# Ledger of designs, part 287: VHH binders against c4kar8

Target 1, 263 residues: c4kar8
Amino acid sequence: MAELSTPSPASPAPLDGGRGDELEKFTLRGARQILQLLQDLITHRGLITAHTGGGHSFMTAVLKVDEERGRVVLDPSPDPQANRRALAAPRLTCVTQLDGIRIQFPLVGLGEGQDKGRPALFAPLPAEMLRLQRREFYRLQVPLAHELSCLLKAEDLARKPVEVSARVIDIGAGGVAVVVPTGAAEFVIGGTLPACRLALPDGEPIELDLEVRNLNRQTQRNGTEQLRVGLRFAALPRAADTRIQRYIFKTERALNAKARGGL

## First folded at step 16 (VHH)

Design kc34 (framework vhh_vobarilizumab_d1)
Fold by ESMFold2-Fast, scan of step 16:
Structure kc34 (fold): chain B 263 residues (1-263), chain A 125 residues (1-125)
Amino acid sequence: as target 1 above (263 residues)
Amino acid sequence: EVQLVESGGGLVQPGGSLRLSCAASGFTFSDYAMAWYRQAPGKGRELVATITSGGSTSYADSVKGRFTISRDNAKNTLYLQMNSLRPEDTAVYYCARVEVWYYDSSGSYYEFDYWGQGTLVTVSS
């Protein structure tokens, strides 16, 4: 019986090293993948929290990746003591986020110097990077302007087939949440809705079998009641999975780009 | 745009002294670390001395205690004071701009992007 702590600290803490084996499936070791991810951090001006151990950290950013020489160049801290702690540390644990995805990587062999007359910190390219893609847990809040809908094949109170066009309010890799008018259809937790159609902007509707996971009655601000239905994707084909992931990724990137306006 | 022009080379007898100058232009001199390199006949280039923008210096073991690197940021000029000169110091001396430098637990690392034309120093009896 404990309240779940918020995962949003002012400076992200590194994931426990003892969990490294459990995080293996999210670890990138390919040289091109590592270089591309570091370049993405530069392009998106990703702010990095570098942990030096002993409860100390400082804010930095990747300034340059030198593939030919196998090194990364970082922005030093304006605090000279933070830089001294970093240089004395056997390793830095760097934590950042890119488009809502947590990224963590070690740097070993930190050096201090200059690049083209500007102070900089230097390190060999990391041999591995953790890219914690929260695919299983992530839910995109669908923008109203997208008018995403899912045509549900359900039953009415008399057990007769009925088709309900439901608005999609959130979407993830594992399912969707939709809103239906009260009394439009009967839903049973664990029940299967076959041959439903999910309408994405980038092509033909996707035909899906959906399983009912949860039901919530919500009173809107105007006093009307709507039923929120959580639906899980059953036996999702790879092509459909790819289209759903692409929609989520594109929409989240667009929302994040808009949110970074004025930053 | 970037120009490095060395001067002060010449013939000097063993035990003598010589001061080299390097006039820099086309960049913010005070922001950059600078170096002196030399190349003796039939040998590769040897890093002689470095000086950071903050004034920290380093020297090759062959010249420690005899040579002094210094800079005048107001004049955009790098200097090398050479004392107790030996025949082995005979070389063409080059001024160089440090593009990248850093130090870590394994040592100091330097990369250079511009060199001057060089000035000849001959130490002979």
Scores: ipSAE 0.637, ipTM 0.852, lowest interface PAE 1.0, mean pLDDT 84
Fold by OpenDDE, second read of step 17:
Structure kc34 (fold): chain B 263 residues (1-263), chain A 125 residues (1-125)
Amino acid sequence: as target 1 above (263 residues)
Amino acid sequence: EVQLVESGGGLVQPGGSLRLSCAASGFTFSDYAMAWYRQAPGKGRELVATITSGGSTSYADSVKGRFTISRDNAKNTLYLQMNSLRPEDTAVYYCARVEVWYYDSSGSYYEFDYWGQGTLVTVSS
């Protein structure tokens, strides 16, 4: 009678601790940070997808933040059934985007009510908010005072080589957006601009190749037309990448400090 | 300007009945929840009854089964029918507009932004 040794249940593989740490970097838990982000959602009229579970969701928006009572006010669904599901759900998972950054936050303890004669949903403030800023997609809005510029080597309408000094309006790890006068050069989406020069405040210009990714015509308030050009770094040396990242980090820190009243 | 004007208070004997009215003006009455609260001499403010814009009602335990809150949106008027009045019901009764209300697992919350001058109800033999 061979005692069949019952195989000891395999200990559940430790949840890959690495993913948790990465999420923590993107998790906001500070009350002020949460309030600010919610206020930003209000200001930008960000549409939120609220997931109620079971594959159900509805569109909502943050209408108000009541800091004194620690509550967020949401726009109810026009579908009464969606609202019933929301109220019955132990947790809502709210998903939205702000400035291209995915934001996710839970709401628990949802209630129904009214604010100033309008039906609304009420919940306690989220304990945490995930702001999934992908480094590769993050774009720093360049302060006007920094006067970042990019010398573009392009062609005019006659295919004559021209150099255009363009103001940099945003910068990220993957590229820059610049503004040029309309008609200064001809840009083709997918085209490469070789040997351009990006001027940073910290030293000599960076020579790099740029790929045109998007073109947007903009009319200023004064009636002047400008062309916004989105440019990808086609080949960026490691040293240049480090300088760009350093600039972005330093500038972001300074902007955040100023926003906090520290400067 | 938002105005709330209560009427219908007075002296009544125990077991008697009164009907309070609150005339509302200066806002879309039908959109707002309304409430009655009272303040007895030497006591704090007590919520008596609420009615939502949809007509859902709630009552304090002290008045449940005796008082009825109702509204006529066409007349912009809130009512409180008070039956089987008791000496303990003696108070100034106030009509209030509910700015914010919600109900969740923790209970109900009401915040008022406008109220009337009140009407005195005295229940005495």
Scores: ipSAE 0.772, ipTM 0.892, lowest interface PAE 0.5, mean pLDDT 90

Design kc35 (framework vhh_vobarilizumab_d1)
Fold by ESMFold2-Fast, scan of step 16:
Structure kc35 (fold): chain B 263 residues (1-263), chain A 125 residues (1-125)
Amino acid sequence: as target 1 above (263 residues)
Amino acid sequence: EVQLVESGGGLVQPGGSLRLSCAASGFTFSDYAMAWYRQAPGKGRELVATITSGGSTSYADSVKGRFTISRDNAKNTLYLQMNSLRPEDTAVYYCARVEVWYYDSSGSWYEFDYWGQGTLVTVSS
């Protein structure tokens, strides 16, 4: 019996081949559509997590799309090791979000050099881009001003229990993505963290069990590394689900109101 | 506003030496890779040498070991030192600003946005 791959709900981790038939309907292959989407990422200054394999990634952005030469230009990492990993990788998997919609695309044939005197990474235009417009893939990027945190009950390398206050960077119906201070705890994919506490501004912390779905060691634009942990809600009570959905709705509505008010 | 002005060309005997200069203005010279091209009578342009902002150099096989590209960022000047000159080196020499360059698994790629007017080098007895 063939086993289906269980996709992670956490952003910005890549989605895998277990959703192949489901994801095909969200895959863009038209050259004009691809160019327009890349241009939208430039216009909105969208930050991209580029996965180089082996649990490694770095933050980048599309600096330019060159339609005539069929090429994208990306912002290199200030960490030379992250750039070396990217150049050595057979493929980059780029993951980003635009207005709550997950976007994922491959880049193959990465080169390094300069554009108008500035360091840059170069790649052919992707032949396909994934645009996930379904609500179950929607992830709210948590505003920094909300200072949303999740108290994780985990273990250190010596298997000593530790509590880690992790910053929630995105939240959806199926889980959260958090950033964890370097060395604060040890995580294993598939491991369960029981009785964690998600702090929402609408009341008491929500106590819930979280499953570790993915780990991403991300090199930030300032050259520092952070661990991003994708966590799935293992057993979400109805009341907790309602509070999470209400927070997402209210925050999305407030952000949309600000955008419209600002013109 | 971007200007590249070549100088130093002239008539030289076979086996002689000549140094070309390119004065650059209107941009931050130190940020850009630069190149020397030549065009012999009746032939297309040949890329002779390149130098990156970091100082890495490359040369055409026809001039390797005889020509040296260098730069002086304080003076916004690009140089080409030409030694052991041969009649087949007779050409108009152009400096060029590299708009885009990159290295990938298939090789090195250079695209140019500005060129000088050229300086004539004649190698003849």
Scores: ipSAE 0.575, ipTM 0.833, lowest interface PAE 1.4, mean pLDDT 85

Design kc36 (framework vhh_vobarilizumab_d1)
Fold by ESMFold2-Fast, scan of step 16:
Structure kc36 (fold): chain B 263 residues (1-263), chain A 125 residues (1-125)
Amino acid sequence: as target 1 above (263 residues)
Amino acid sequence: EVQLVESGGGLVQPGGSLRLSCAASGFTFSDYAMAWYRQAPGKGRELVATITSGGSTSYADSVKGRFTISRDNAKNTLYLQMNSLRPEDTAVYYCARVEVWYYDSSGSEYEFDYWGQGTLVTVSS
């Protein structure tokens, strides 16, 4: 089915490393995002071109993702020499497409063996995957018990500076959604809120600039209005990004454990 | 239903020999790597020997040169020939099916999904 899904299944060469800065915004580093994307490749029977260096590549596919053991299982080449080149390579660069979206990821530490009696190649889960997609952002619904807050530097109705502690209701790689009482501050779509402070558990607040992306006035069950503000991270240092992704992953795991009848 | 049934254990004097057999059923035996592991009373499990579907073998340093793992795919049977037995070889020996194995630059890794009930080997005077 992988060849039947496209008239031209051939994948282009890996993207130029000199474009790394431009491609950073399309790079997935969240463990759940990586696992989901690899699972999507399995579901859609995506053919992967694995580049072993020196102008050599072979066709493969993801056979299995083992989250518990932190590894991916790939279909070996029917050409033993291609497999030998792959095992000798310091890294594989894997290139594929899903619904016209280019996907690229590295694999390091390749091994050869079997899974349930079938030949297979094994590698640790990639730490990053490139997905050239501008739409849809994952959002974690923040548990109320976490009392996650963001101190906003905004203006009141009289255009005077105010600080508003807003409750974070959801968080993703690109931003947060917060709730403030109606009238606490004025927000303008496209406006920048400088030097805001995001309070995550287990550390100092993260200082960041936020761009207002959307506004929604919600009437609560008691008749009180609240303002939901969608905020984009205008610039996010890698250390801050790592802390946010760690919080998201840790919280997802805890919620999943509770749903399965864990602690 | 996957079944692994060990036989051939018993009491033997130091320096003696035993041959263990494992009868496999419920799967395509020839496709799978197989292993022998052992557990002495009060100690953890030790991987003794492995054999891949292609016939490649590996052994624990403690048994290398004394034990030989082999298979008969026509009979769906795994064997362990144990020579020059020592009191330290006293253990329950288990046949195991290898669910996953691979080798990389750091060595070989093995994971098991099915094992038999075990057969006791006692080496004493």
Scores: ipSAE 0.494, ipTM 0.810, lowest interface PAE 2.0, mean pLDDT 83

Design kc37 (framework vhh_vobarilizumab_d1)
Fold by ESMFold2-Fast, scan of step 16:
Structure kc37 (fold): chain B 263 residues (1-263), chain A 125 residues (1-125)
Amino acid sequence: as target 1 above (263 residues)
Amino acid sequence: EVQLVESGGGLVQPGGSLRLSCAASGFTFSDYAMAWYRQAPGKGRELVATITSGGSTSYADSVKGRFTISRDNAKNTLYLQMNSLRPEDTAVYYCARVEVWYYDSSGSVYEFDYWGQGTLVTVSS
């Protein structure tokens, strides 16, 4: 049987460019809308994963958007290698989330320099931004205080079984994204990890099969490298689906209450 | 309050030398790239030389090999050593703070937010 072509919700990795026409309804091209969305990322201190190609990325943030000069200013990596990769890349693909809504945009013509005496990366304003407002693309950023983990059953470089406790960084209806130290295990796109255990608050761990959908080596804001793994729920019993949805809903509500109290 | 104060201008004969100084205050001088601009009578401003916080320099083709930009971060002072001066170098010279600079595949960009009042350099017999 033919496989169903679906967008991967399980990782901050870029969506497939061959599906661009399917994403047209989510694409912003108005200059004013683009400027406002970038400004919202600044206001909410949105953390951005910038993909430089070859499975490499680094964490950044928009520091400034300059409408008159038509450019954005980004926080450079403290790792000089990540910055060199970014500058050499013909294109950055930037992926972030705002209130669980996935946002993706390209940057072309990256420069390196300083803004008001501080190191910075510069790029022209993107001509388009993708904003996925559909529930199937929604990803909850997992609060660090929740210490959400998934015990992965994988193989090491020698094909020996290994168990890796991975931190869950985001979660949605179709999967999770996790982070592991580089080299902790070997992952193959399309491979299945059987009988993994997702630890949610207030209950027994959920045992489930996970499919590897994407892999990304990410340089952190502190200069260390980690592997981000996007994982799809291969089969999810109704009871497990209900628990995951309750966690997402409860956490969203708590975060919204906190934001209203802080504002 | 950012302040840039130039000094060292004056009358000099062709082939002579002058050293301009710019005393900076009101900001962390060592963090900023700095520049020298000039404006000749009846003409627009010309960027003469730049120096980054890391010490990398650039020069206008008209002055390359004759002028040297330098900085003393301990003294919060920017310098322009001008040698082999020509009548065409006659201008008011301005110290400027670089608000933004970057290099991309097409070249370099420099943008300025503060300038001093200027110091007049006249090259004449």
Scores: ipSAE 0.677, ipTM 0.861, lowest interface PAE 0.8, mean pLDDT 86
Fold by OpenDDE, second read of step 17:
Structure kc37 (fold): chain B 263 residues (1-263), chain A 125 residues (1-125)
Amino acid sequence: as target 1 above (263 residues)
Amino acid sequence: EVQLVESGGGLVQPGGSLRLSCAASGFTFSDYAMAWYRQAPGKGRELVATITSGGSTSYADSVKGRFTISRDNAKNTLYLQMNSLRPEDTAVYYCARVEVWYYDSSGSVYEFDYWGQGTLVTVSS
């Protein structure tokens, strides 16, 4: 009778101090951002795991955000004991996922009550919300309508300098994937393309160095062969990084809104 | 349509008693907390008493021990029994449906979405 040692739920490792700076990048502290994210949770009917401490949790949802009063309304547990624990807890840690992104936020000062004849839990708006987008690995598929392009400074087979306008198909914090016509230039994995220009919709092109990370030949449905080039940002100014991140965030939001039957 | 209709107001002598009624319609009465509030001439609105859907009651300090809020869910009626009435209890009394209430470490909050037309209570010798 082999005692199946139920793996003790690994206590979330204390976020080591060096990870604090990385977490700050993912922490929303702006009132508008917090409100928007909470509203998004409502719209998506996102289930939230609320941790009350001591290994206890219950499932809840954000029912309403009261901006005027600075409060969030939660769905109470069907278990009265869970609700009692929640109310007694000095802090409720809420964990959920939206669009594949883990969201975590604390609630402090829970109260019980009723909203429109329904029992509810009430809390002040969270002071911060953590949105753990693994930005490093996330690649936004660029909408065709955005027509993002990257002017690549490369060499041809004869090592003659050539400029190739490439369509950007995906973008992330670490780089872009582009498509070029086959034979437009010679790319070498590990090679650097200096002084390239990434065109974003919000302003002037960004000048940057790109490192070739991967090459994939693709045949289109029409039989045309294209080369997909994965490019890493070799040196990205902070201002450029901010612009790229803003573009990604804005585009993701728009895509998600559209997917939800919005505009 | 949500309707609240107060009745039972009138003239009463100091030390007298009066029972107010509020007939509720247009919603599931049993699901909502209800309240009485009053407004004296030239004064602001004052919460008098509340009763939750579960029957838990609260009172303003000014009426505690003298007034009793109760409900009959079968009749969709809210009551306020007022005993030992004082001249300072003179006011228009309103029945209100509580849209939102909550209790936390900072206290209780009540928000009302519907109220009646009120019934006048005059306490005078």
Scores: ipSAE 0.749, ipTM 0.889, lowest interface PAE 0.5, mean pLDDT 89

Design kc38 (framework vhh_vobarilizumab_d1)
Fold by ESMFold2-Fast, scan of step 16:
Structure kc38 (fold): chain B 263 residues (1-263), chain A 125 residues (1-125)
Amino acid sequence: as target 1 above (263 residues)
Amino acid sequence: EVQLVESGGGLVQPGGSLRLSCAASGFTFSDYAMAWYRQAPGKGRELVATITSGGSTSYADSVKGRFTISRDNAKNTLYLQMNSLRPEDTAVYYCARVEVWYYDSSGSIYEFDYWGQGTLVTVSS
């Protein structure tokens, strides 16, 4: 069993490029808007999932935005292999959240080096940033203290049925993202996991069918690798939808209260 | 206060050798990449050699095989060993602290935030 990673905001997989027409109205191309949004990510210490292709990603953060030199500085991974994959990639797709709003942007021309004696990754400022202010794209980062889990009914490498208790890292109106230990089960994009059980803090587990939407081998800030699985709710009952929305609202309210009350 | 103080410049005959030193203070020397650059009379500045905190080195094509950059982190000192000196090497040599460096698809980038006052090297008979 792989060790569980330190809790961090889960970022959904990159949005399909075929949705370009739908996403254009949410795309920021003004230099001032892009700089302000990157500055907001620094201020809020937003964790970014940087997708390097082939189902691989790593956790990073914007450390600095240099407007005069037209570049962004990112926190490198403690895993050298993740950094090598990033540097070899023709393009990084960076995905994060700010106040539940999905933010996605490309980085091209990644370099590795140092800023004031500290290891860093460098890239030109993105020419565009996607900021999805739509409720259907909202994802709540699940607090570790809630111990939110989903019991998945899946298959192992030999196609034998297995049950895997997966930690829920984010949740939205349309689905959840979970962390699965490496080798615990096999997942196929588009495959259905029937009769899974989502445990919420208040009440009985919700039984539901989940469709696998994406798979990502993510290198965490501490250098460990985790399999992140994006799952869509199939045939969600109205009562279950109500409970999920209530959990999201209540948790968001509590997190906002804590953020405003604390340093 | 960051200070870089060069020494070791002087007059040397063609084919001779000279060792430059740069004493650094006011920062954690071992964390920073360092560089030597030079400016010949009537010419622009040329980056001569770089050394990273990990010890990786790079050199201008004009000095490869003749010059060696090195560092002593215990003494906070940067060195440039110059062998087989030529009249074309005549210049003021500056020690510089690398604020930013990285490698990307376009090559290597080096940006400097602090420079010393320089030390004059004259190669003539």
Scores: ipSAE 0.655, ipTM 0.857, lowest interface PAE 1.0, mean pLDDT 86
Fold by OpenDDE, second read of step 17:
Structure kc38 (fold): chain B 263 residues (1-263), chain A 125 residues (1-125)
Amino acid sequence: as target 1 above (263 residues)
Amino acid sequence: EVQLVESGGGLVQPGGSLRLSCAASGFTFSDYAMAWYRQAPGKGRELVATITSGGSTSYADSVKGRFTISRDNAKNTLYLQMNSLRPEDTAVYYCARVEVWYYDSSGSIYEFDYWGQGTLVTVSS
């Protein structure tokens, strides 16, 4: 009877020093952002794994956020020993997932008490929260109501310059997918479209260079043929990147809220 | 509706004793920590004693060894037995429901959401 040694869950490898810069992109430090994310966890009744160290953890949830007092209230473990460990730990590492995104945040200075007659754990608000969105691969499906467009600077079959207003169907940190009428322009995979303009709802269009990465012909339900063009941001200014990221984040939040019946 | 009604206050001589009562209604009394605090004329509010739902008690240093907080969950009543009363104990005594309490490395915090109208305790010769 071979005792199948259940492989000890590999201690999360220390985040190697070079990954620090990448993690900073995913780290929320803004008080409002942190509060919002914690509130989202409450709304979604997200289960949190709280790690107390030494390979110990327990399941908890954020019950309340007190902005005025700068504290978070957690559901205590039904195991008194787990609670004791949590209180004794210099740091509680909380891990959860919201909408498929891993969230991690530290809590320091835990206390025990009661909120409205219910036992609870208390901690100061986290100074930072890590939201590990695989931004590089994530593509937000743009709501039709947003009417995102991209003015493409392209050439026709005769190599004459043409401007094509394309609807943006998805957007990510690395690029956009757009739809254009078939024959509106000639696209070459690997080709660069210079000085294009991406229109976001929050202000002036963003001027950017786009690289054609893929082309897909699509037939609509009405029988109309369209060309889906996948475009990479060839050179994106930092300010533009920030705007795009903000738009994505805001839109995702709104979509998720709607999906939950909140809108 | 949450109600807290204090009673048992009055005039007492130095060295005397009084027992205050607080009748609680409108909530599950046994689930909540309760507290007594007092306010002397011209002074701020002072926490006197606390009792958790589990019966753990704490006292201000000024009353430690003289006052005893207790509760009868069956009667929904909080008590404060005050012995060896001093003139400096003269105050309006309030019963309070503790909405939030917690203890951490920095100490204990108590927050109240309901309190009574108070009962006057006067210690005078």
Scores: ipSAE 0.704, ipTM 0.872, lowest interface PAE 0.5, mean pLDDT 89

